# Ledger of designs, part 474: VH-VL binders against q9umr5

Target 1, 268 residues: q9umr5
Amino acid sequence: SYKPVIVVHGLFDSSYSFRHLLEYINETHPGTVVTVLDLFDGRESLRPLWEQVQGFREAVVPIMAKAPQGVHLICYSQGGLVCRALLSVMDDHNVDSFISLSSPQMGQYGDTDYLKWLFPTSMRSNLYRICYSPWGQEFSICNYWHDPHHDDLYLNASSFLALINGERDHPNATVWRKNFLRVGHLVLIGGPDDGVITPWQSSFFGFYDANETVLEMEEQLVYLRDSFGLKTLLARGAIVRCPMAGISHTAWHSNRTLYETCIEPWLS
Short names: E, the ipSAE of ESMFold2; O, the ipSAE of OpenDDE; V2, 0.75 times the mean of E and O plus 0.25 times the DockQ between their complexes.

## First folded at step 23 (VH-VL)

Design kj17 (framework fv_nofazinlimab; at its last look DockQ between E and O 0.74; V2 from the best seeds 0.76)
Fold by ESMFold2, look of step 23:
Structure kj17 (fold): chain C 268 residues (1-268), chain A 122 residues (1-122), chain B 112 residues (1-112)
Amino acid sequence: as target 1 above (268 residues)
Amino acid sequence: QVQLVQSGAEVKKPGSSVKVSCKASGYTFSSYAISWVRQAPGQGLEYLGYIIPIFGATNYNDKFKGRVTITADKSTSTAYMELSSLRSEDTAVYYCARVDFDEYGSYPMDVWGQGTMVTVSS
Amino acid sequence: DVVMTQSPLSLPVTLGQPASISCRSSQSLVWRDSKTYLYWFQQRPGQSPRRLIYKVSDRDSGVPDRFSGSGSGTDFTLKISRVEAEDVGVYYCMQSTHWPRTFGQGTKLEIK
C-alpha cells in the first residue's frame, strides 16, 4: 500500500491545476490517497507565508495522524516554501518524500515573462524598496523576494526566507533544523526553460551572487554552514536532483515524462 | 504636482453600500500604496486598509473585514474603497493617502486626499 | 492591535511658549531592520491631516524647524519650541511598524 500524498499549490493557483498529476498517480500507484489542499486559492495566495504555513499545518495534521508510516509532499512553486517551513515548524511531521516542484527555494529575483508588460521599466532592481519594508513583508511575494544587490536589506527585513534558510539569527533555528532533518528525501525538480523562477537554479538552492553569477547549492553559505541541514541531508544521500529542460512554469504538474522521471520513483 | 482627488459627498441609508474614489496624478501610481482612513465627526483617525497596486495586494483592518473592499485601476490611476452594510456609526469623512516607498523610508501618508463625507441616515 | 496613547488630550498653550505632546505605544515600534516607524500628523481645523514628522524625528519638507520629534522604543514626543497661531489643530501620532496601522487619540492644541 502506498503512502498518502499531500499536494500544495503555488501563487495565484488552485487545487484544480493538479488534475493531471492526480491522474498520473492513480495510474501508476493505484489506491494511493491523494489530497490536493484547497486553501489560499487565487488572490489568497498573497497572504503572508507564515499565515499560509499555519493554515496548511492545520490541514495536514489529520492526514498525517491517519498515516503512521508516513506521507509524501508534492509542493509546487511558492508552495515549496510553505512545505519547507512546515517541515521546520512541525515537531512531529512524518514526511518521507518532500518533492519540491520548481520552487524558489533560495528566493526570486526576476521580472517574469508573463508580467513584463506591466513593468515598462525594470522593476526588479527597485522592488526591494517595497519588499524590504513593513508594508511589503505583509505579502507572500515579498516574503521570498531576494535582491542580490541589497543583501543587508534582505537579511534585516525578510520575515520568512531569511529565517527558514537560517540566514538571520532567531530563537527557533536549532529546533527547526532538527525538524527539517527528519524528512526521508528531498527531491528537487526544476529546469532552465521554466520562465518564471529566476534564477531557475533557485529550485536547486542555487542563487545569484552580487554580480548575478549563479552559485550552486554547494557554494551557498547556508549549505557550507549547514544552517538548516542541507549539507547533512546531502551527506546522508537524501537529496535527489532532477532537472528537466523544455518545461514551462505552468506545465510541471501536467507533464507525464517529468512525472515518470522525477516524481513517480519517490511515491513509495 | 502630486495630488489625490476624491469623489464627492454621499448620503446613504443604513444597509446600503458606498464606493469612494481617489484619483492620483503627478506620479507613477502602481509603484506606491494607497491607504484609506476615516474620521467620524468630532473623533480621531481610524485606519481601514491599503492596497499596493503593482501586486493588486490588499490588507484590511479586521474590524472592517468582510465589509470593506479596496481596489485600484492602474489605467486610470484611481483607487476605490467600498464599504457595505452601512450603519449610522459609519458616518465619517473618508480619506485616501499615499504611501511612498522612497530610499529614506518616509512611507505612509505623505499626500492626502481632500476627504469624502459619507452620511448614513435613516 | 498596538495601542497608541497620547497625553495630554487637550493642550491649551500661550502664544510663543513651548508645547510638548507625548505618545506611548503598547509594543516596541522598532522593526526588524532597527528602524522605528512612528509618525506625527497635524490636522488644522477644517483640513485634511498633513504629515509633520516621519521615522520619529525627520521633518517633512516645508515643516518649520520649531517642530521636533524624539523618542525610542515605546515612548515618543513631539515638541513645538514656540507656538504660533497657525499651530492650532489636532496632532496625531501613528505607527506603521505593526499591522494594523494605528493612531493615537489626538491632542487638541488650543491658544489660551
Scores: ipSAE 0.808, ipTM 0.912, lowest interface PAE 0.9, mean pLDDT 91
Fold by OpenDDE, look of step 23:
Structure kj17 (fold): chain C 268 residues (1-268), chain A 122 residues (1-122), chain B 112 residues (1-112)
Amino acid sequence: as target 1 above (268 residues)
Amino acid sequence: QVQLVQSGAEVKKPGSSVKVSCKASGYTFSSYAISWVRQAPGQGLEYLGYIIPIFGATNYNDKFKGRVTITADKSTSTAYMELSSLRSEDTAVYYCARVDFDEYGSYPMDVWGQGTMVTVSS
Amino acid sequence: DVVMTQSPLSLPVTLGQPASISCRSSQSLVWRDSKTYLYWFQQRPGQSPRRLIYKVSDRDSGVPDRFSGSGSGTDFTLKISRVEAEDVGVYYCMQSTHWPRTFGQGTKLEIK
């Protein structure tokens, strides 16, 4: 009776991380077929995001085909970007709810303690040198690195985020927008105590301006221009924002209160 | 001042593995990447893969079908290249080279190691 | 994979005369309609390769002025205005725009 749920993990993650989420779903929605895709786990999550999108597409197509009534997507962290791109390139997806679970939807520009080994404080301001090159763009992390101080480089070099955002012109922009707009609801989840997504508002399509002032979704050019459909989705009541404090990045999929408040309502 | 110093020559049996080291000095190891290239005797250059130490991120030439493993130790500023399931065709000089990143982009191979001869023979 | 094709493969040159090496790529080496990641390397006998040119036409420090690179898109050229004895070796073009990185076959420059 319940629509199938497909789960996509994040960076350096695996299906094992979602054992609690599975428990919650089974308890509250018994009989739900939940598929946690075990692709690009661990270090393989560093593969280019477009490669990941293709891999995940191959995995979800059969699932969607067997569920003509539709499916729900729960996509965590980096997985949220994979899913957004997936929905943009698929002209025949049947996703009812796309739940973006603490995803850097507007990109990442942070050096939090959790990511210090990846993004040392001393390197945050200089990562553009690596990321905005052919070498950097061969890795997922750089595919959504969004340096507000080097917008020209971002717009030109970004092989992924700038494209799915429609920030750089490309021949598929109109079609991708159309495809993405097939989603029933876009559920955006995140919070100020995440400690990884930087700024945390990125999970809600907010992001830094050139002065590192955080602007909200409605102030972003991608919204104002409706480049990939955010303005349209909002207008038809299809965007749900569910902020929650007190949750660290690695706990979003394992918090019962968060599940009941922000995830469960959209699994019908 | 900037140098890459590789480990010594190796003689290996078919089916075994070899691990070559490349110690970097004279620059900030984590600010650059390390590429590995090999050259069979009398032949051209072949790209094996590279690592970005700061990320621990690697990319390999699919030609080697998972036989190559590149790692980096930031504490010792040393990169490693391990090639398994060795065959006679793997006999070559193996080079490490620095990949430079600056404000203008990436500039690979500006500094090279001295090379390490790996001989695979029965 | 991007195929890099050099010509000629053998280049005998008289001392003091100019030399020219061509490198053609099977795909455009322009990355994101911006920079072109084409490089030239020199390998003297018994030595490690040495980068001469980066980004098609920029010379590395210490590289003599007689070396120059040019080209765009898929066609590139390395020129030596006046060949000297120390220029003997094999020259390689390499692209880093696409994965995997690929080299030309090499051009062996010899003195007649």
Scores: ipSAE 0.716, ipTM 0.869, lowest interface PAE 0.9, mean pLDDT 94
ESMFold2 (binder alone), look of step 23: mean pLDDT 91; pTM 0.933

Design kj18 (framework fv_nofazinlimab; at its last look DockQ between E and O 0.74; V2 from the best seeds 0.85)
Fold by ESMFold2, look of step 23:
Structure kj18 (fold): chain C 268 residues (1-268), chain A 122 residues (1-122), chain B 112 residues (1-112)
Amino acid sequence: as target 1 above (268 residues)
Amino acid sequence: QVQLVQSGAEVKKPGSSVKVSCKASGGTFSSYAISWVRQAPGQGLEYLGYIIPIFGAANYNDKFKGRVTITADKSTSTAYMELSSLRSEDTAVYYCARVDFEDYGSYGMDVWGQGTMVTVSS
Amino acid sequence: DVVMTQSPLSLPVTLGQPASISCRSSQSLVWRDSNTYLYWFQQRPGQSPRRLIYKVSDRDSGVPDRFSGSGSGTDFTLKISRVEAEDVGVYYCMQGTHWPRTFGQGTKLEIK
């Protein structure tokens, strides 16, 4: 029957947020075991991403062990970065579909709704001062902050994103790439009306150049150098891009058309 | 000039709680983190935790996790530290100190409050 | 936790003579950006701590040039080239690289 599905939530999120997604899966794939991980909820989602990766790793190990034919991951927003790191650090993961649901895979360079109501003006041009410090890197938002105008600071200071993207040298780069490449499919979901992920193309590994022009995945240095396996996955036919307009950031897991179009086909 | 002004001394019974305020003036509060450090009489400095007000998020030393809550109110440029389940060993001067992000590489605790004496006696 | 070990813990010094305070960390204090977030604070009797030095060797505004910091990795030194009466107090090193931030035990500087 159907492989188990593991759901990883995003910033300021909890397992309850996925009740509609659970309903859709139950209706279309009855008998599927779906686990929405209840870790780092709410404000705990601001903990350093490597701490979250370790906690989620411990939670997924027994699920994967009980499903030798494989599992699927559905990972929302910040959770998609946690899941990509899991795929790199786990030598023995058996993930078939990694479904990245509006995740800032190449980083974030824009004010979130959580910041705008506290400041009358945009913070994005100044947030690098906080984020590229030892103090800022102790919070998840800064672990994937990617200021295209301060690339040297990003490359030097990032404790998470620059590392999992292979933008900074580290001794496990070859092993992490090998592990990531064992995924069956990488399903990228996002859209222009998200309103939070900035640029929204980050969900598809696109990002700003220094002029704030969005370069697509195939134009990114990490793709061209195949730093963590994107070029290899695309050549293998393992990358699925499923953009959808008209969906706000909080609605990705509660839109039936999005589920049927972008998620359901990959829940074998 | 940036100043941090703390609330006044407190005398507390064991088992109660205390909330110390730290109001910042001058500079740009949104560019700060606020650290909390304590010093028992005749002893050294001990780091409790800090908050980055723009994230609304604090980081706590595990030694105090579960008893310390650090918050900030950006509208008043004020940080707070609350210590619960007080015991005699919590008798100390409690300091707030600024982490400034505007001056790259400077950061840690360049400006200190005047301190708040908290006395816990049975 | 990164342990910061100062020596000596008590430092009697003759007025006008140099003083040197050692600080060792249990881990490297070099952060990913190649900066070393090692700080020195002075606490005069009855006062709040005052930052003297950040990033190992950078003096804050208003700190006399008789104070200097040096070191790398795990070994650091605060030096006072000519001790003055106003230098009496306790000196602390602190690391800002690792969570939680940690202080040395303090070095009490006294005039003989």
Scores: ipSAE 0.848, ipTM 0.929, lowest interface PAE 0.7, mean pLDDT 91
Fold by OpenDDE, look of step 23:
Formats: C-alpha cells, sequence, structure tokens
Structure kj18 (fold): chain C 268 residues (1-268), chain A 122 residues (1-122), chain B 112 residues (1-112)
C-alpha cells in the first residue's frame, strides 16, 4: 500500500485547488489516502504562520499516528513554509517525502500581479516598515517577507522565517534542525515562469543578495552554516531539485507533466 | 498634518449593528494601520483591533472576535468598524487611531479621531 | 493577555510640583527587534486621547519637555517635572509589543 499523503495549501487558497492533484494521485497510486487539510483557507491564510503551524500540527498528528510506515507532505506556496516549520517543531514526525511545491522557502521580495493588490510596486521597497513591526508580523505575508536591503531588520524583526532558517539565534535551533533532518527526502519544485514567487529561486533556497543578485542555495549562509540542515540533507542525497519552466504559480498543483516528473516519483 | 474624522453619534437597539467610519486626510493611507479603541463612560480604554489597509486584512482582539469587523476603502482613505449583536455594555465612545509605519519604531496611535459615541439602549 | 497595572489610579498634585505615574506589565514588553513598545497617552476632559510618549521614552512632537518616560522590561514611569493646569486629565500606558494591545487602568491627575 501507498503511504498517506497530506496536502497543505497556500495563501488565499483552499482544498478545492487540489482537485486535479487528487485525481492524479488516485489514478497513478490507487488506494492512497490523501488528506487535503482545510484549515486557514482564504483570508484566514493571513493569520500568523506560527498560528497556522499549530493548527496544522493538530491536524497532522493524528494522521501520522495512524501511519507508522510514514507519510508524504505536499505543501504548496506559503504552505511549504508552514510544513518546513511543522517538521522543525515536531520531534516525532514520520515524513518520508516533503514536497515543497513552489514555496518561497527563502522568503519573498517581490510584487507580481498576483500580489499587486497586496503589494503595489511602489510599496515593495517600503514594505519593510510595515512587515518588520509588531503590527505587520501578525500577518503571514510579513512572516516571510525578506527584504535584502534591510537584512538587519529582517533578522531582528522576523518572527518566523529567520527563526526556521536559523538565521537568528534561538534556543530551539539545534532541536529544530534535528527534527527537520528526520525527513527522508526534501523535494524542491519551482520554476522561472512562476510569476509570483520572487525570486523564483526562493523555491530552491536561492535568494537575493544586497545587490539583488540571485545566489544559489549553496551560496546561502543558511546552507554554509547548515543552520537547519540543508547542507546535511544535500550531503546524504536527500534533496531533490525539480525545476520546470512554463508553469504559472497557480498551475503547479494542476499540471500533469509536473506531477509525473516532480511529484509522483516521491509518492510511495 | 494627518487628521482622522469619524462619523457621527449613533443610537442603537440591543441586537442591532453599528458601523462607524474613520476618514483619513493629509497623509498616505497606504502607510498606515488604523486601530479601533473604545471607552465606556467613565471607564478606561479598550483595544478592539486594527487593519492594515494595503493588506486588506485586520487583526481582532479575541474578546470581540465574531462581532467586530474592520474594513478599509483605500480609494476613499476610509476605515470602518462594524460591531454586531450590540449590547448595553457596548455603549462607549469609539475611536480610530493611526499607526504610522513611515517612522520605523514609532508605530503607536499618534493621531486619533474625535470619537464616535455609540449608545445601545432598549 | 498582558496586564498593564498603573499606580496610582488617582493623583492629586499641587501646581508646579512634580508628578510620577507607574506602569507595570505582566510580562516583558521587549519585542524581538529589541525595541520596547510602551506608550503613554493623555486624555484631557472631553477630548480624545493624545499620545505623549512612544518606545518608553520618546516624546511626540509638540509634547512639552516636562513630560518624560523611562523604564525597561516590565516597569515604566511617566514623570511630569512641573505640573500645569493643562495637564489635568487621565493618563494611560499601553503596550504595543504583544497581541492584543492592552492599556493600563488610567491615572486621573487632578489639581489640589
Amino acid sequence: as target 1 above (268 residues)
Amino acid sequence: QVQLVQSGAEVKKPGSSVKVSCKASGGTFSSYAISWVRQAPGQGLEYLGYIIPIFGAANYNDKFKGRVTITADKSTSTAYMELSSLRSEDTAVYYCARVDFEDYGSYGMDVWGQGTMVTVSS
Amino acid sequence: DVVMTQSPLSLPVTLGQPASISCRSSQSLVWRDSNTYLYWFQQRPGQSPRRLIYKVSDRDSGVPDRFSGSGSGTDFTLKISRVEAEDVGVYYCMQGTHWPRTFGQGTKLEIK
């Protein structure tokens, strides 16, 4: 039998968005128990990410308990950050494959059409004033806003991304790293035509430097310091990078070719 | 100078709803959050919640969760606070106040509206 | 919720004399950016509250220098070096570090 699959949605999203993914899994892996967690849907996805992590934790714990052989996580967009944090705080998770589906794993610093209504282009450079405040950090989108021009503010004010990345020292860093390293495989999916994740390389733990030059995962301090286990995972062959062009952000979960190429191989 | 001008006094029956407006002028609405605070007669201040208009999202004090809805219209630089299922205990002056993000670290409610008296009586 | 406790609740003061108001929080108000978001507000009779102090000790524009804020962690103080007639009103401390935002009970300053 196939291991259960747990799906976590993204910002302003719901379980309905994954109807095609469910179909693909059912067709290719009949009998798979797939649970799309219907928590923090729509506007509720703007709740603080730690709050979401707690909610999703409560939902996945029973599922994991019933699946001693392990489970797979498919986490889309903002959900990928939720899942990474979830795996960091859970010392007893049994996740075989963590599939990060077009997630801003190293944060977001961009305003696309998808987010334009939230982040007008003229506001991108000034969003740090809002996001790196007690008021802004009460919203998920600020929890992973990563302004490369205000790194100090990011490191100090970020209540979520900087912590799960181990970029900011905290008493749980060692334990979280240990917990996260329990994953069998980390599957990173994204692509240049995403149009939302900015830079798109963030899905692969790449990100801007102070000059907005995109650096790869291996050039990031979090990797070099192995702050949460990326270097260790890579060394043991546990990181899979699956870039794909021609896929828009809202289509990652609904593209058959993408599924067959990047997702299906890791469902067992 | 930024000013917040609120709508006029309201008299409501128990169980009804009230919607108070707060119009901002003289500044950049997108650079603010709008907080709502109320004060019952002879009592202290109570924080209801706030909205960040550019996000179109609000955060609420759980004490009022489910009854308070805070919205904003960026086109008119106006924030709204709606309180439903009104009770006599909701009788208070309701204030809107600005949280200014332009000055990093200041934040706090540096500009207040004139207040809106909401009376709930049978 | 963070409880803000002010003392005294009633403060009769002679004109020209100093005044001091204490505000204690039930937990530290230091935020993750190392700032302390403690505010002091003044509410004169029949008026809206007015912010006097932000971040413990910073005065808003137009606030007389006779007002000063101090403190750290959980203990804060608002001082008025020389009370004037226009200072009559209720003073509130507020924390902006934790959600939900909470106010002290208020201190009513009156002239003897």
Scores: ipSAE 0.918, ipTM 0.958, lowest interface PAE 0.5, mean pLDDT 95
ESMFold2 (binder alone), look of step 23: mean pLDDT 90; pTM 0.934

Design kj2 (framework fv_nofazinlimab; at its last look DockQ between E and O 0.67; V2 from the best seeds 0.81)
Fold by OpenDDE, look of step 23:
Structure kj2 (fold): chain C 268 residues (1-268), chain A 121 residues (1-121), chain B 112 residues (1-112)
Amino acid sequence: as target 1 above (268 residues)
Amino acid sequence: QVQLVQSGAEVKKPGSSVKVSCKASGGTFSSYAISWVRQAPGQGLEYLGYIIPIFGAANYNDKFKGRVTITADKSTSTAYMELSSLRSEDTAVYYCARVDFEYGSYGMDVWGQGTMVTVSS
Amino acid sequence: DVVMTQSPLSLPVTLGQPASISCRSSQSLVWRDSNTYLYWFQQRPGQSPRRLIYKVSDRDSGVPDRFSGSGSGTDFTLKISRVEAEDVGVYYCMQGTHWPRTFGQGTKLEIK
């Protein structure tokens, strides 16, 4: 039998968005138990990410317990960060494949049309004033805002991304790394035509330097220091990178070709 | 300079709801947050919650257990505070106040004139 | 919740004399950015609160230099070097570091 699949949605999203994915899985892997977690939907997805992590943890624990052979996680957009944190705090998770579906794994620093809609009167260059404050950090979008021009503020103010990345020292860093390394495979999916994740390489743990030059995963301090296990995972062949062009952000979970190429191979 | 003008006094029955408005002028509404604070007669100040209009999201004091809803209309530069299931204890002057992000002071630097809400049977 | 404790709650002062209000927090108000989000508000009779001090010691524009804020961590003080008649009202400290935001009980300043 196929291992259960758990799906975590993104910002302003819900379980309904994954109807096509469910269809694909059912068709190609009949009998798979797929659970799309219907938590923190819509505006509730703006709740602090740690709060979300706790909620999703409560939901996945019983599923994992019933699946001793392991489970697969498909985590979309903001959900990918939630899932990474989830795997970091859970010392007993049994995740075989963690599929990060167009997730801003290294943060967000974009002002695309999508963000302009969210921030109609604000430029990305000024969001640090909001996000790196006690007021801003109470919202999920600020929890992974990564301003390359205000690295000090990011490192100090970020209550989520900087911590799960091990970029700021904290007493759980070693344990979280150990927990995260329990994952069988980390499947990173994204692409240049996403239009939302900025830079799109963030889905592959690439990100801007201070000059807004995109550096690859292997050039990131989190990798070089192996702060949460990326270097170790790569070394043991546990990281899969699956870039795909021609896919917009809202289509990652509804593209058959993407599914067959990047998702299906890791469902067993 | 930014000014906040609130709606007029309200008299409500227990169990009903009240919605107070706070209109901002003299600045960019989306550049700051709007906080709501209330003060019962002869009492101190109590923080209800705040909204960041550009996010369209609010954070609430759990003390009110979901009775408070804060919204904002960016097109009219108006924030709203709705309190449901009103009780006599909710009788108070309700204030809106600006949380400024631009200069890094944050705290409420501009206040509305207050709206008296009286809950009585 | 962070408890803000003011002292005294009643402060009778002679005109021209100094006044001092203490505010103590149950937790450190230093945030991750090393700022301390402690505020002082003045509320004159029949008026809305007015912010006097932000981040412990920074004065808002228009606030007389008679007012000064100091402190660190969990202990904070508002001082008025020479109390004037217009200073009559209730003063509140507020913390903005932790959620939910919380106020002190208020200190009522009156003229003797």
Scores: ipSAE 0.910, ipTM 0.954, lowest interface PAE 0.5, mean pLDDT 95
Fold by ESMFold2, look of step 23:
Structure kj2 (fold): chain C 268 residues (1-268), chain A 121 residues (1-121), chain B 112 residues (1-112)
Amino acid sequence: as target 1 above (268 residues)
Amino acid sequence: QVQLVQSGAEVKKPGSSVKVSCKASGGTFSSYAISWVRQAPGQGLEYLGYIIPIFGAANYNDKFKGRVTITADKSTSTAYMELSSLRSEDTAVYYCARVDFEYGSYGMDVWGQGTMVTVSS
Amino acid sequence: DVVMTQSPLSLPVTLGQPASISCRSSQSLVWRDSNTYLYWFQQRPGQSPRRLIYKVSDRDSGVPDRFSGSGSGTDFTLKISRVEAEDVGVYYCMQGTHWPRTFGQGTKLEIK
């Protein structure tokens, strides 16, 4: 009766982080087959996102094959970008609910807890020099770094985000959009007290303009052009926005109220 | 003016490990990456990997089958390369070199003096 | 891995005469930003390598004007318009576009 659930973790993360989420699912949806993928753990989560997408694709194929009625994805932080790419590149995915749990869907721009080396000044204004190079794009952080003050560099250098957003022309754009649009629901979760995702509205496809004013999803060019299907999904009633205040980045998968409000309704 | 100064020569037995240091002076350590390249006697250059210290993250040439570990210590502006399970073919001069992001030239504009590692039984 | 092939591997040159070194890659070195990350290094006897050229044709500071780089896609050339005694050594091309970075075999420039 319940569709299988596949969980994809974030940066510097592992399957153990989801132990409470698993308990909540077992209590509310007994008998649900839940698989927490244990690929690209810890420092391996810094591997290029396309490498991670390929590895996760190989892991989800047998799970989807055993569940012809469909599956659900719960994808946390960086994992939400992996999952969105999966929805685009898999011609035959059968995902019903894609639950994006505090993921930087429009990118990241700001000083982040991920950067542990020297902060003599704000790093965000200079990180584009590293990230928009062949050397930087070999790390996952740079694959979704989005500097609104160097949008031309972003559009040309991004190996991942600009591509899956349809912001750079590529031969697969039409097919990827078609594949993404087969999802049943897109459930967007995040909040102002996250502390890591910057701007936090990136979890809802919002992002900075050149003046660092946050434009919401419906004001983004990728939405207006319907580059990968956001406008179509919203018009279809398939986008669910579930913001929640008071939750830090590491607590999204261990908060029962969040689970009951934002996740539980979509796991049928 | 960035300078890279490496640790001294090492003589090692097969099966052991070696750790070579590369201390940077000048510039901001977070503004560049450190590459590691080796050269066996009479041979060409071979790329081992690099680290971006700001990420605390390295990328490794698969040829070394997980034998190489590259790290950095921001407090001392020093990068390290450790090669394990040494064999005689690992005898080489090991170089560190800077990848410049600030001015965008990238690829290895400043080189260390080299560290000779000799593996013999 | 991208294979970088240099020609010739040994290059005897008379002082004051031009020298030319070819480098070919097994695939395009044009990166998605439209730049081509092809580099030339010089290694004098007993010394560390020194970068001469980046991005195909951009000369590093302190490199004499007699060194020039050219090419596109997969085919590249380093030219020395007038060889001087200090130019003796081995010259390597390197690609920086693809992981892992790879070097050519080297071209030994000799006087005589």
Scores: ipSAE 0.815, ipTM 0.914, lowest interface PAE 0.9, mean pLDDT 91
ESMFold2 (binder alone), look of step 23: mean pLDDT 91; pTM 0.938

